# Ledger of designs, part 12: miniprotein binders against b1l550

Target 1, 279 residues: b1l550
Amino acid sequence: MRLPEELLERARDIHSEAPSHRIKLDRVGSFGLKVPVEFKGFLLLAEADVWVSLPEGRRGVDLSRQVEAIYELSNPPKDPFSLCREAAISLLEKLNYADSSGVSIRFDAPLQDGESLKYYGVEISSIASDEIINKIRVEILGMTACPCTAELIRAYKSSEIAATHTQRSLGILEVSTKAEHPDPDKLASIIERAMSSPLRTYTKRPDEGGLVIRSLSNARLAEDVVREMIHLFLEEFGHLPEDTHILAAVRSMESVHMHDIYAERSFSLDEIRKEISSH

## First folded at step 9 (miniprotein)

Design re52
Fold by OpenDDE base, second read of step 13:
Structure re52 (fold): chain B 279 residues (1-279), chain A 82 residues (1-82)
Amino acid sequence: as target 1 above (279 residues)
Amino acid sequence: DPVREAKLYFQFAKFLIRLAERLLERGDVELAAEWYKEALELLEEALEIAEEAGNEELIKEIKEEIERVKKLIEELEKKLKG
């Protein structure tokens, strides 16, 4: 049923009306859109959010134009980095009343794991205003072995193997920069290397044993993991602009407790460099 | 440290061996044999690492354990076929 054109015109008028309360909104848009993207040779269905700012004098955003903007750029499917950036710019062009726009694209990124695949979570974003800020968030699960229990056992029994409990830990790196989006695979690698061991999709028993042994050999607190993530990040991405902002975090799903352990550090490259140089 | 890694593999193998022994005590011969085989694989890995590290004492100890476990597996397999 095509709604009568008259009703569509009235709907357009409503959005352009003055609001009852003249208040600017920071973000108004469509969330949970599905868009195809091409990533590392894979065609993926990603979730996308698109938004713009709304001035105080406008009642509503033209949501149809927002949706159109992202889908026009999604056909044919392209890399999510370009899609985010181009869509953010396009939104500002199409919605001239907005002083800022943003696009966020989320999907599970495939990662090679021997002959199989594992994955990590990725959110790629771009925010456009007077400048373009690119943001990427990577989340990947790993394994953490607890050094505290290991020390207790070692104190009780002189064993070369420090028996300890292990748990899954979620590592998070979020980077906001005026430069191009950092490589998400590299970010995922940093997180995995910062943990006691990576997770594997498929392991034979000897391989599993090796994984456990590696974990035990690299027993780390959640705090240790975050510090290691930061260290590795600086080694790999220290060339980014100084005003680049980073969030490094770990959530450890503790196996011996009912609660999780969480650690994080938020910083700019400038701030962290000053901190390290002061030591 | 390769020596440390080799020792870890070796000790983990020993743990599996102890588990297998307990399974035998329970009469779970088939499962015990499986765990002995897994232990053997870990011992072989430990040996490789130890050899790379050049630790003669550790190499000798691992080799002795390998031979012991191989004999046990053979005995258990005979028991399972009979």
Scores: ipSAE 0.000, ipTM 0.207, lowest interface PAE 11.8, mean pLDDT 86
Fold by ESMFold2-Fast, scan of step 9:
Structure re52 (fold): chain B 279 residues (1-279), chain A 82 residues (1-82)
Amino acid sequence: as target 1 above (279 residues)
Amino acid sequence: DPVREAKLYFQFAKFLIRLAERLLERGDVELAAEWYKEALELLEEALEIAEEAGNEELIKEIKEEIERVKKLIEELEKKLKG
């Protein structure tokens, strides 16, 4: 159906009306938008959420202004970090009633894996207000091997390389900072180096055997992996502002259990340095 | 403004179509087909909004582009022998 233009011109401006209850909302926006980005030479289709705060006296947000903010900045495709920051700023400029804005962008990042590619998960956000806070979350699968079972079998068979159960483990690093987003490839590298071994997209039997032997000779508890991730993070990114917040976590999908093992630590750079220096 | 919203989705879909065309030029048929499918979803969203707004010219343009992209996806899927 087509509505007469006169009716549309006389229609209520619902967004600017008073709401049923005078309550401020923290995040109102368009979620699940498809956005092209260019990441390290690759053209990727990312998923984006855009949002603003809504004051207590206003019923709704102008959705077309939100979509305009990110789509105009995505043509031509640019790196997702610049897009995230610029779109968050643009949202505040376009929607003057908002106290804050945010943009989140999610994509699977390609990583060179020999002659092939593998992928890891990236989610970035920028939250703009009187300041800009940048957040990045990286998730990548690796392999862990149980040191407890390894030692038991080693004692039994008197072997230097003990058999043990291995499993996929998901490593997670999340960083929130007033500085620019950390390089996600470096975060992924930290996670993989903390694991018993990385995973591959394609392996032949000799290569597969090598990865398994590496895992068995480098057996690590979930707790070991988290501590190693924190250690490696501080070596690579210790220069970030002291109020930078980090979450390091691992979820081990235990092959001998019906449940997962999970370990995590959340901290600020200021907090962790004081902890380490106190012995 | 629903007409403006429909036009933004339409422009974004056309942008993805151009990116898919570049992938085809590089010989990446499988990835190009995927991006054309994403563009088609955006075109269908644009059409729904344009139909609600009652903009006949925009509806016609979007429908023509949908037909073109659907045909292209079909041709690429045949090339993939999937």
Scores: ipSAE 0.000, ipTM 0.421, lowest interface PAE 11.8, mean pLDDT 83

Design re53
Fold by OpenDDE base, second read of step 13:
Structure re53 (fold): chain B 279 residues (1-279), chain A 82 residues (1-82)
Amino acid sequence: as target 1 above (279 residues)
Amino acid sequence: DPVREAKLYFYFAKFLIRLAERLLERGDVELAAEWYKEALELLEEALEIAEEAGNEELIKEIKEEIERVKKLIEELEKKLKG
């Protein structure tokens, strides 16, 4: 039943009222929206969060206008980068009491793996205020092999190659920049190249063996992987603004332990360049 | 599958070679030489299997690696004797 228009006209605009406590809120919005996006020729259903700041003098946000802002821009489906940026700007225009807005879009990005597809997780965000900050987070699984076996071989001077344990590791790159969103495929590639080996959706038996042996030959600690990620990132994206912020992290899902190993480094491009140059 | 087996030996050899290279970088010449020798043995096994399988590409690749490793061993042995 549609509420009679008359009742709607008489209804108190609760959202525009003064709050009982005059406190500004940083983010108020709708989380878990589903929006279509076009990514690399694929039409994907992504999850989206939209929010704005709320001034101290306003009780609530106009949530319907937030939802409208992103859906208007989602038809027809477009690339998630443009959608994110444009929606963030649109939110500020539509909700004039807000001094900041944000949009986050999450989906599994398809990645070609031979004749099959694998995927990585991606979250694309834009925050609008006096400036626009673009953020991207990429998560992709790879494989790490423990270098401890190499040390054991050395220690015992054994000619027998002992199998080392391998585990799945989640690599994470998060980049926040005033520039355009970095290419998520490139970020995913950096993570994969930093690990002992990539994961494959489909492998033939001989290929599986090769993959494992490759991982063994490229045994890396979680710490090694993070450092390599940073190194490769600087090579590929060193042209980004100096105030660009990066989080590089690895979560190794250890096969021999009940717990995971985690390593991370957060830094700005300026900071890390100074650090490396000092050596 | 003999080709698979040959590849496995080849990969194991490459693994040892990489380890040997790292040891060499650390200045452990003696142990590096030992690992290169072991890698050579694995390469020779890989070659034998690949030849039995008739995989010309793999044979060529293994032979090239054998020659590289042999040269490295000779160089390291000269360093150890000198």
Scores: ipSAE 0.000, ipTM 0.144, lowest interface PAE 15.8, mean pLDDT 85
Fold by ESMFold2-Fast, scan of step 9:
Structure re53 (fold): chain B 279 residues (1-279), chain A 82 residues (1-82)
Amino acid sequence: as target 1 above (279 residues)
Amino acid sequence: DPVREAKLYFYFAKFLIRLAERLLERGDVELAAEWYKEALELLEEALEIAEEAGNEELIKEIKEEIERVKKLIEELEKKLKG
């Protein structure tokens, strides 16, 4: 059923009315929008959330203007970083009652893996106010091997090749900065290099054996992986502004336990440099 | 502006349809079907908004596109089954 035009003209503008309670809302918007993006030569279907702050004196937001902001900038598809930043700015320009705006875009990023592709998770956001803060979170699965069990078996057998349990581990790097978003492929590379070995989408039996042996030869605690991720991050991204905030974490899905092991560290570049220089 | 919002959804849906057509040309039937389904969802939202706005030309155009895309999805799903 279609509403008549004359009826729509008479309808009150509910969004501009006073609310029942004068309470500010932090984020009001359109969540779960599908948006195409261009990422490193791939056309991907991403998921986007767009929002603005809502002042205590206004009942609702202009949802049409939110959808307009991101869709105008999505055709033709562009890189998700430019889209995120430009849409956040556009939202704040279009909705003058808002103190802040934000855009978040999520997608699975392809990564070359032999003759096939593997994927890692990317979530980016831009929050606009008097300044723009850009955030990126990268998650990628890898393999870890327990050094404690490896040491026990090596001692028992007097072998240079340690046997131990292996497990899938999720590595996480999250960066918040006033600078542009870091390259997610570089963040994914840091995580994989910190692990005992990377995971593959496809391996043949001989390749599988080699991957497992490499993992066993590079056994690492979750704590080791987090420290190595931080070390590698500082080598690659130590040039970012001092107030850049980082979360490094790993979640190990322990094959011999019913629970996971988790290790993390949050820090600013200023904090970590002072900590390292004091040693 | 509901008419502008409906047009943006419609424009975006048509863009996804063109991308799905390219995927189909490459032989990626499964992924093409998923993109057509996303486009259909956007077309249905565009239709609802256009109907509320009372733009008859836009309503007709969106309905024709919905019918076309639904047929394509059915055909691709038959290919995937068989």
Scores: ipSAE 0.000, ipTM 0.254, lowest interface PAE 15.7, mean pLDDT 80

Design re54
Fold by ESMFold2-Fast, scan of step 9:
Structure re54 (fold): chain B 279 residues (1-279), chain A 82 residues (1-82)
Amino acid sequence: as target 1 above (279 residues)
Amino acid sequence: DPVREAKLYFRFAKFLIKLAERLLERGDVELAAEWYKEALELLEEALEIAEEAGNEELIKEIKEEIERVKKLIEELEKKLKG
């Protein structure tokens, strides 16, 4: 059934009406939008969430204005960090009933690996209110080797390099800051350097042997990897504001177990510096 | 305003189609097919909203673009299989 145009013109603005219950909502918006972004010379199709806060006296949000804001800022495609920040600010300016806005963008980032590419996960957000808070989460796979089993086998056979089990491990760095988003390639580099070895996209047998030997010679517990990630993070990003919050974590997909091992630490820059300086 | 919303989705779908065309010109058939499929989902959303609004001209335009994009996807998928 079709409605006459005159009836549509006289339709009530449902969104501006009073709700059934006067309750504020923290996030209301459009989730799972596909948006083109340009990341370090690559044209990528990213997934975006866009939201605003909704006051207790308003029934709904202008969803089409939210979608319009991010789509207009996506043409031409721009870097996802600028898109994230600009869209969050634009939403708050255009939707004057909101006291906060946010944008989250997720994509797989290409990383040069010899003559090939590998990919790591990136999720960024910008939340705008009376200030802007930028958040980035980077996840990348690497390899770890167990030092406990290595030592046991070494004792058994009296070898200079002991055999041990190796496994894929997922490294995670998440940063929340009032400064610009940290460079995700640098975060990915920190994670890989903390591991026993990185993973490669294309490896010939001699190169594969070298990576395995490197892993065995650099055996690390998940706990060791997290501590090393924190150390390397402080060397690269210690200049960020003191209230910057970091999560460092590793999930090791143990090859000798039916379950994974997980280690993490959350901290602010102020907190970790006081901890490390205590003697 | 459902007509405004349908037009917004339609315009953005066409934008993604133009980006997919650029990917195809570069020879990236697999990635182009992915972008055309995402554009198709946006076109289908635009169509649903346009049908609710009862705008016959817009419905016709969106349906024509959906059929065009579906044919392009089929052609690209045949190339990827063969």
Scores: ipSAE 0.052, ipTM 0.588, lowest interface PAE 7.4, mean pLDDT 84
Fold by OpenDDE base, second read of step 13:
Structure re54 (fold): chain B 279 residues (1-279), chain A 82 residues (1-82)
Amino acid sequence: as target 1 above (279 residues)
Amino acid sequence: DPVREAKLYFRFAKFLIKLAERLLERGDVELAAEWYKEALELLEEALEIAEEAGNEELIKEIKEEIERVKKLIEELEKKLKG
């Protein structure tokens, strides 16, 4: 049923009306759109959010134009980095009343794991205003072995192997920069290397044993993991602009407790460099 | 260091063997057998790594343990079938 053109015109008028309360909104848009993207040779269906700012004198955003902007750029499918950046710019062009726009694209990124695949979560974003800020968030699960329990066991029995409990831990790196989006695979690698061991999709028993041994040999607190993530990040991405902002975090799903352990550090590259140089 | 890695596998296998022994003491024969089998797999991996490293002493020690564990598994399997 095509709505009568008259009704469509009325709907357009409603969005352009003055609001009852003249208040600017920071973000107005469509969330949970599905868009195809090409990533590392894979065609993926990603979830996308698109938004713009709304001035105080406008009642509503033209949502149809927002959706059109992202889908026009999604055909043919392209890399999510370009899609985010281009769509953010396009939104500002199409919606001239907005002083800022943003696009966020989320999907599970495939990662090679021997002969199989594992995945990590990624959110790629771009925010456009007077400048373009690129943001990327990577989340990947790993394994953490507890050093505290290991010490207790060592104190009780002189064991050559530091037996301890292990748990899954979620590592998070979020980077906001005026430069190009950092490589998400590298970010995922940093997180995995910062943990006691990575997770594997498929392991033979000897391989599993090796993974456990590695975990036990690299027992780390959640705090240790975050510090290691930061250290490794600086080694790999220290060339980014000084105003680049980073969030490094770990959520450890503790196996012996009913609660999770969480640790984080938010910082700019400038701030952390000053901190390290002061030691 | 391959030698270090082999030693780690070997030590871990020994740890599992000790756990299996405790399980036997508790009467958990089936579970003990499973853990001995896991230990055996780790010993075999340790052996492979040790052989690649060319450590003759370690190779000998691992081989001796493999033979011991294999015999234990055989005995336990007989007990479980009987």
Scores: ipSAE 0.000, ipTM 0.203, lowest interface PAE 12.1, mean pLDDT 86

Design re55
Fold by ESMFold2-Fast, scan of step 9:
Structure re55 (fold): chain B 279 residues (1-279), chain A 82 residues (1-82)
Amino acid sequence: as target 1 above (279 residues)
Amino acid sequence: DPVREAKLYFRFAKFLIYLAERLLERGDVELAAEWYKEALELLEEALEIAEEAGNEELIKEIKEEIERVKKLIEELEKKLKG
């Protein structure tokens, strides 16, 4: 029979050894862990990454302790925000050679869509050091309609009825803040309201017609969508600390082109408020 | 600590089994089957680590749970197909 304690003792010596090259690593950890979470009444299987910084004089990290930290905090399942923050703090407290720790949790969030459900992407992170930074990224598909083609057709036909091409667009909002994570449903709502129209899981003919008419009546460039997302974000989340950083982006999968159109803006709340003037 | 690591995977797998059982009580057969399959992956990882560590009692417990979960998955898959 083997002596597992003696083998484990040798393994710990390896982690504590000097590396071949004295280079600091920013993130070392366990990636792609399956974790149960409770989100707004749903039991979901999420995917988690946990990591710590590794100083230049240490060869490796204790990966089993990282896995233990998040798994023990997952029983019973809790909301992913609390899990994320608590695990990041726990990792930093337990692994004293690290100057930072982090946890990211990813899942598809259910969103009520009439009598059915649709899903949008959520990734939340908490990074612990001398302070805690909470990050959230929300991605949801919507529809946009081209205002340029609409205007050309209207002019040609001498008609008030707009006709143009429509396409799926991916809206993205990412927030980094010292405050608690923003509600992802509210971020998803902001993205959808900035679009020409939302997308549906299922539509009947009356619903489909209404969606198309809404899109055509609300034609928007990718640039328009990003600006509207920023405007709506400030209305809903302008109370966050002024050093909160936001990324607003949209990727339009153009139905008439072989390529996509992409627009983005990164900013802090302090920066954007100073930029937005009365003119 | 490989024994501690094996027990951690085993504990998490049992937790997913518990949640799958709750889903079955609620009538969510397809989702329950998915969670049982995720639990099976964790059980197989736990078994590999436990076998390397040579902990015979833990190996026995994990193998029994693997067989139980495999049988449940087969039964749920039959229900979903028919």
Scores: ipSAE 0.000, ipTM 0.347, lowest interface PAE 13.6, mean pLDDT 81
Fold by OpenDDE base, second read of step 13:
Structure re55 (fold): chain B 279 residues (1-279), chain A 82 residues (1-82)
Amino acid sequence: as target 1 above (279 residues)
Amino acid sequence: DPVREAKLYFRFAKFLIYLAERLLERGDVELAAEWYKEALELLEEALEIAEEAGNEELIKEIKEEIERVKKLIEELEKKLKG
């Protein structure tokens, strides 16, 4: 039943009312929207969050306008980077009472794996205010081999080459910058290269063995992986602004323990450069 | 280095064998048999690489281990059928 137009005209605009408590909110919006995006030639259905700030004098946000802002820009489907940035800007224009806006788009990014596809998780965000901050988070699984166990086995068997247990590890790179969003494929590559070996969607037996052998020959602690991620990131993205913020992290899903090992470092480019140069 | 690669496969196989032995100690015969089979496959790969490399000592060691593991698998399979 369409509410009669007359009733709509008489209805109090609750959102524009003064709140009972005059408190500014940082983020108010719609979470879990589905939006189509075009990424690397693939049409993907992504999950999107849209929000704006709410001033102390306004009870609520116009949620319909937020949804309209992103959907208008989603037809036809476009790349998620442009969508995110443009939608964030559009939100501020449409919701003039907001001093800040944000858009986050999440999807599984396809990645070529031989004749098949694998994927990594990506979240692309833009926050608009007086400036635009672009954020990207990449998560990809890889494999790590434990150097400690390898060393124990080596000592026990008096062998030059020791076997060790392997486990899946989740690598995470999160970058916030005033520059354009970093290339997520490059970020994923950094994570994979920092681990003992990548994972594969489809492997023949010899190929599978090869992956394991590679991991054994490149045994790394979770700490090693994070440090390597940072090192590789600096090599690839050292040209980003100095105030660029990075989170590098690894969660190792240990195969011999019931718990996971976690390591992380949060830093700005300026901070980490100073740290490395001091050694 | 093919010799190094062969050694890695060989050592990894031995690690799987070690794990399989622990499974047997816990009474998990079926899973142990599976791991021994996996180890056998790795031993065969190691052997192939070692033969290509011409390392006679390594070839001999791998062959001996292959025979041992094959025998173990046969014994376990008999227990499972039985």
Scores: ipSAE 0.000, ipTM 0.133, lowest interface PAE 14.1, mean pLDDT 85

Design re56
Fold by ESMFold2-Fast, scan of step 9:
Structure re56 (fold): chain B 279 residues (1-279), chain A 82 residues (1-82)
Amino acid sequence: as target 1 above (279 residues)
Amino acid sequence: DPVREAKLYFRFAKFLIQLAERLLERGDVELAAEWYKEALELLEEALEIAEEAGNEELIKEIKEEIERVKKLIEELEKKLKG
């Protein structure tokens, strides 16, 4: 059923009207858009959110212009980093009443795992104003083994028994920077190397045994993993601007408890270097 | 401008259809079916906007494309079961 023309004309004026209250809104936009992207040779259907700031004197945002901005830049599919940055800039150009714009794109990134693929979570954002801030969050599962239980087994006069509980742990690295987005594969690699062992899509008996033995021989607390992730991050990405902000976190899904263990640290590069160098 | 808006959604639906066709040519039947379904949602959005705009020629074109894509999705889903 079509709306009457007169009603449609009044609807078009709604967004430019004065609001009920003169309050600025930080993010107004279209969330959950599906956009094609090309990531390292893979054609993926990613999910995108696009938004702009809304000034205190304007009732609403032109949502169709937001969809136009991202879709125009999606043909042909391009890498999600360029799409994110270019769409954020385009939003400010198309919606000139806005002070800032943002684009977030999320997808499951394929990662080579022998002859198979495994996947890890990626969310990237670009926020544009008088400058551009790029943000990336990588989440990947790995394995941790409890060092406390390992030591108890040794103390029990069973030094020959390498027994402790293991669990899946989710590693998280989030980076916010004025530079280009860090390579998510490198962030995923940092997380996996900080763990007791990475997870595999497929293992044969000898490979599975090796994975478990390495995990047990490399027992780490969630706190150990976070510290190692920070150390490895500084080695790989210490060249980023000093005001770059990082969140490093681990959520350990404890096999012997009904609850999880969580450890995190947020910091700027300037802050962490001063902390490490102070003694 | 609702006519321009409807044409934008229609254009991008057709673009997703072209990408789905490439996936189908590569044998990625399940993924192609997903992309066709996403294109169908965009076509339905384009149709709603075109109907409000009263552009009869655009309404006809979009309806024809919706029918074509629906039939293609049905055929691909049959293939995935068999």
Scores: ipSAE 0.000, ipTM 0.450, lowest interface PAE 11.1, mean pLDDT 82
Fold by OpenDDE base, second read of step 13:
Structure re56 (fold): chain B 279 residues (1-279), chain A 82 residues (1-82)
Amino acid sequence: as target 1 above (279 residues)
Amino acid sequence: DPVREAKLYFRFAKFLIQLAERLLERGDVELAAEWYKEALELLEEALEIAEEAGNEELIKEIKEEIERVKKLIEELEKKLKG
């Protein structure tokens, strides 16, 4: 039953009213939208958040226009980088009372793993105001081997091989930059290379053995992994603007403990370069 | 370095063999047999790499260990069937 047009005409525009409290809001929008995107030849259904700022003099945001903005740009499906950037700009144009907008798109990115596929988590965002800031967050699981236990076992048994416990570790790289979004595959690669070994979707017995051997031979603390991630990031992405902000983190899901180990460093490119040059 | 890689596989195989031996001491014959089989697969991989590298001494050592492990597996399988 369509509401009678007459009732709609009589309805006040609640969103345009003055609020009871004149307070600006930073983010108001729709979260958990589903949008199709094209990523490396794959058509994926991604989750999207869209938002704008709300001035102190306006009660609410026109949410329908926000949803319209992202879906108009999603047909036909396009790459998530362009979608985020274009949608953020479109939001500001459509909602002229907003001084800032943002779009975030999340999905599992397919990654070739031999004859199979694995995946990593990615969140691509753009925030528009007087400038556009692009943000990308990559999360991928890898394996770490504990060097402390390895050393204890070596000392005890004089073993030629550093036997130790292994665990899954989640590596995280988050980059915010005025430049274009960094390549998420490269970020994922950095994380994997920083760990003791990558994870595989499918392995034959010898391949699995090799993976374990690599892990054992490359035992790393969570702290080591984060430092290595930063090092590799600087090698690959050192050309980004100096005001680029990075979060490098690892959550190690310890196999011998009931708790996880977490290590993190947040920094700008300028800051970290100064730190390294001082040594 | 292929030689280094072969040695790593070989050492890891030896470690698994040691684990299997401990399992046997505990009476876990079935599990020990499984670990010996895993060790054998690693030895075979080590052998392949060593052969590609042309390291005759390492090839000989790995082959000797392969034969030893095969005999152990055979003996354990006989025990499990009996």
Scores: ipSAE 0.000, ipTM 0.182, lowest interface PAE 13.6, mean pLDDT 85

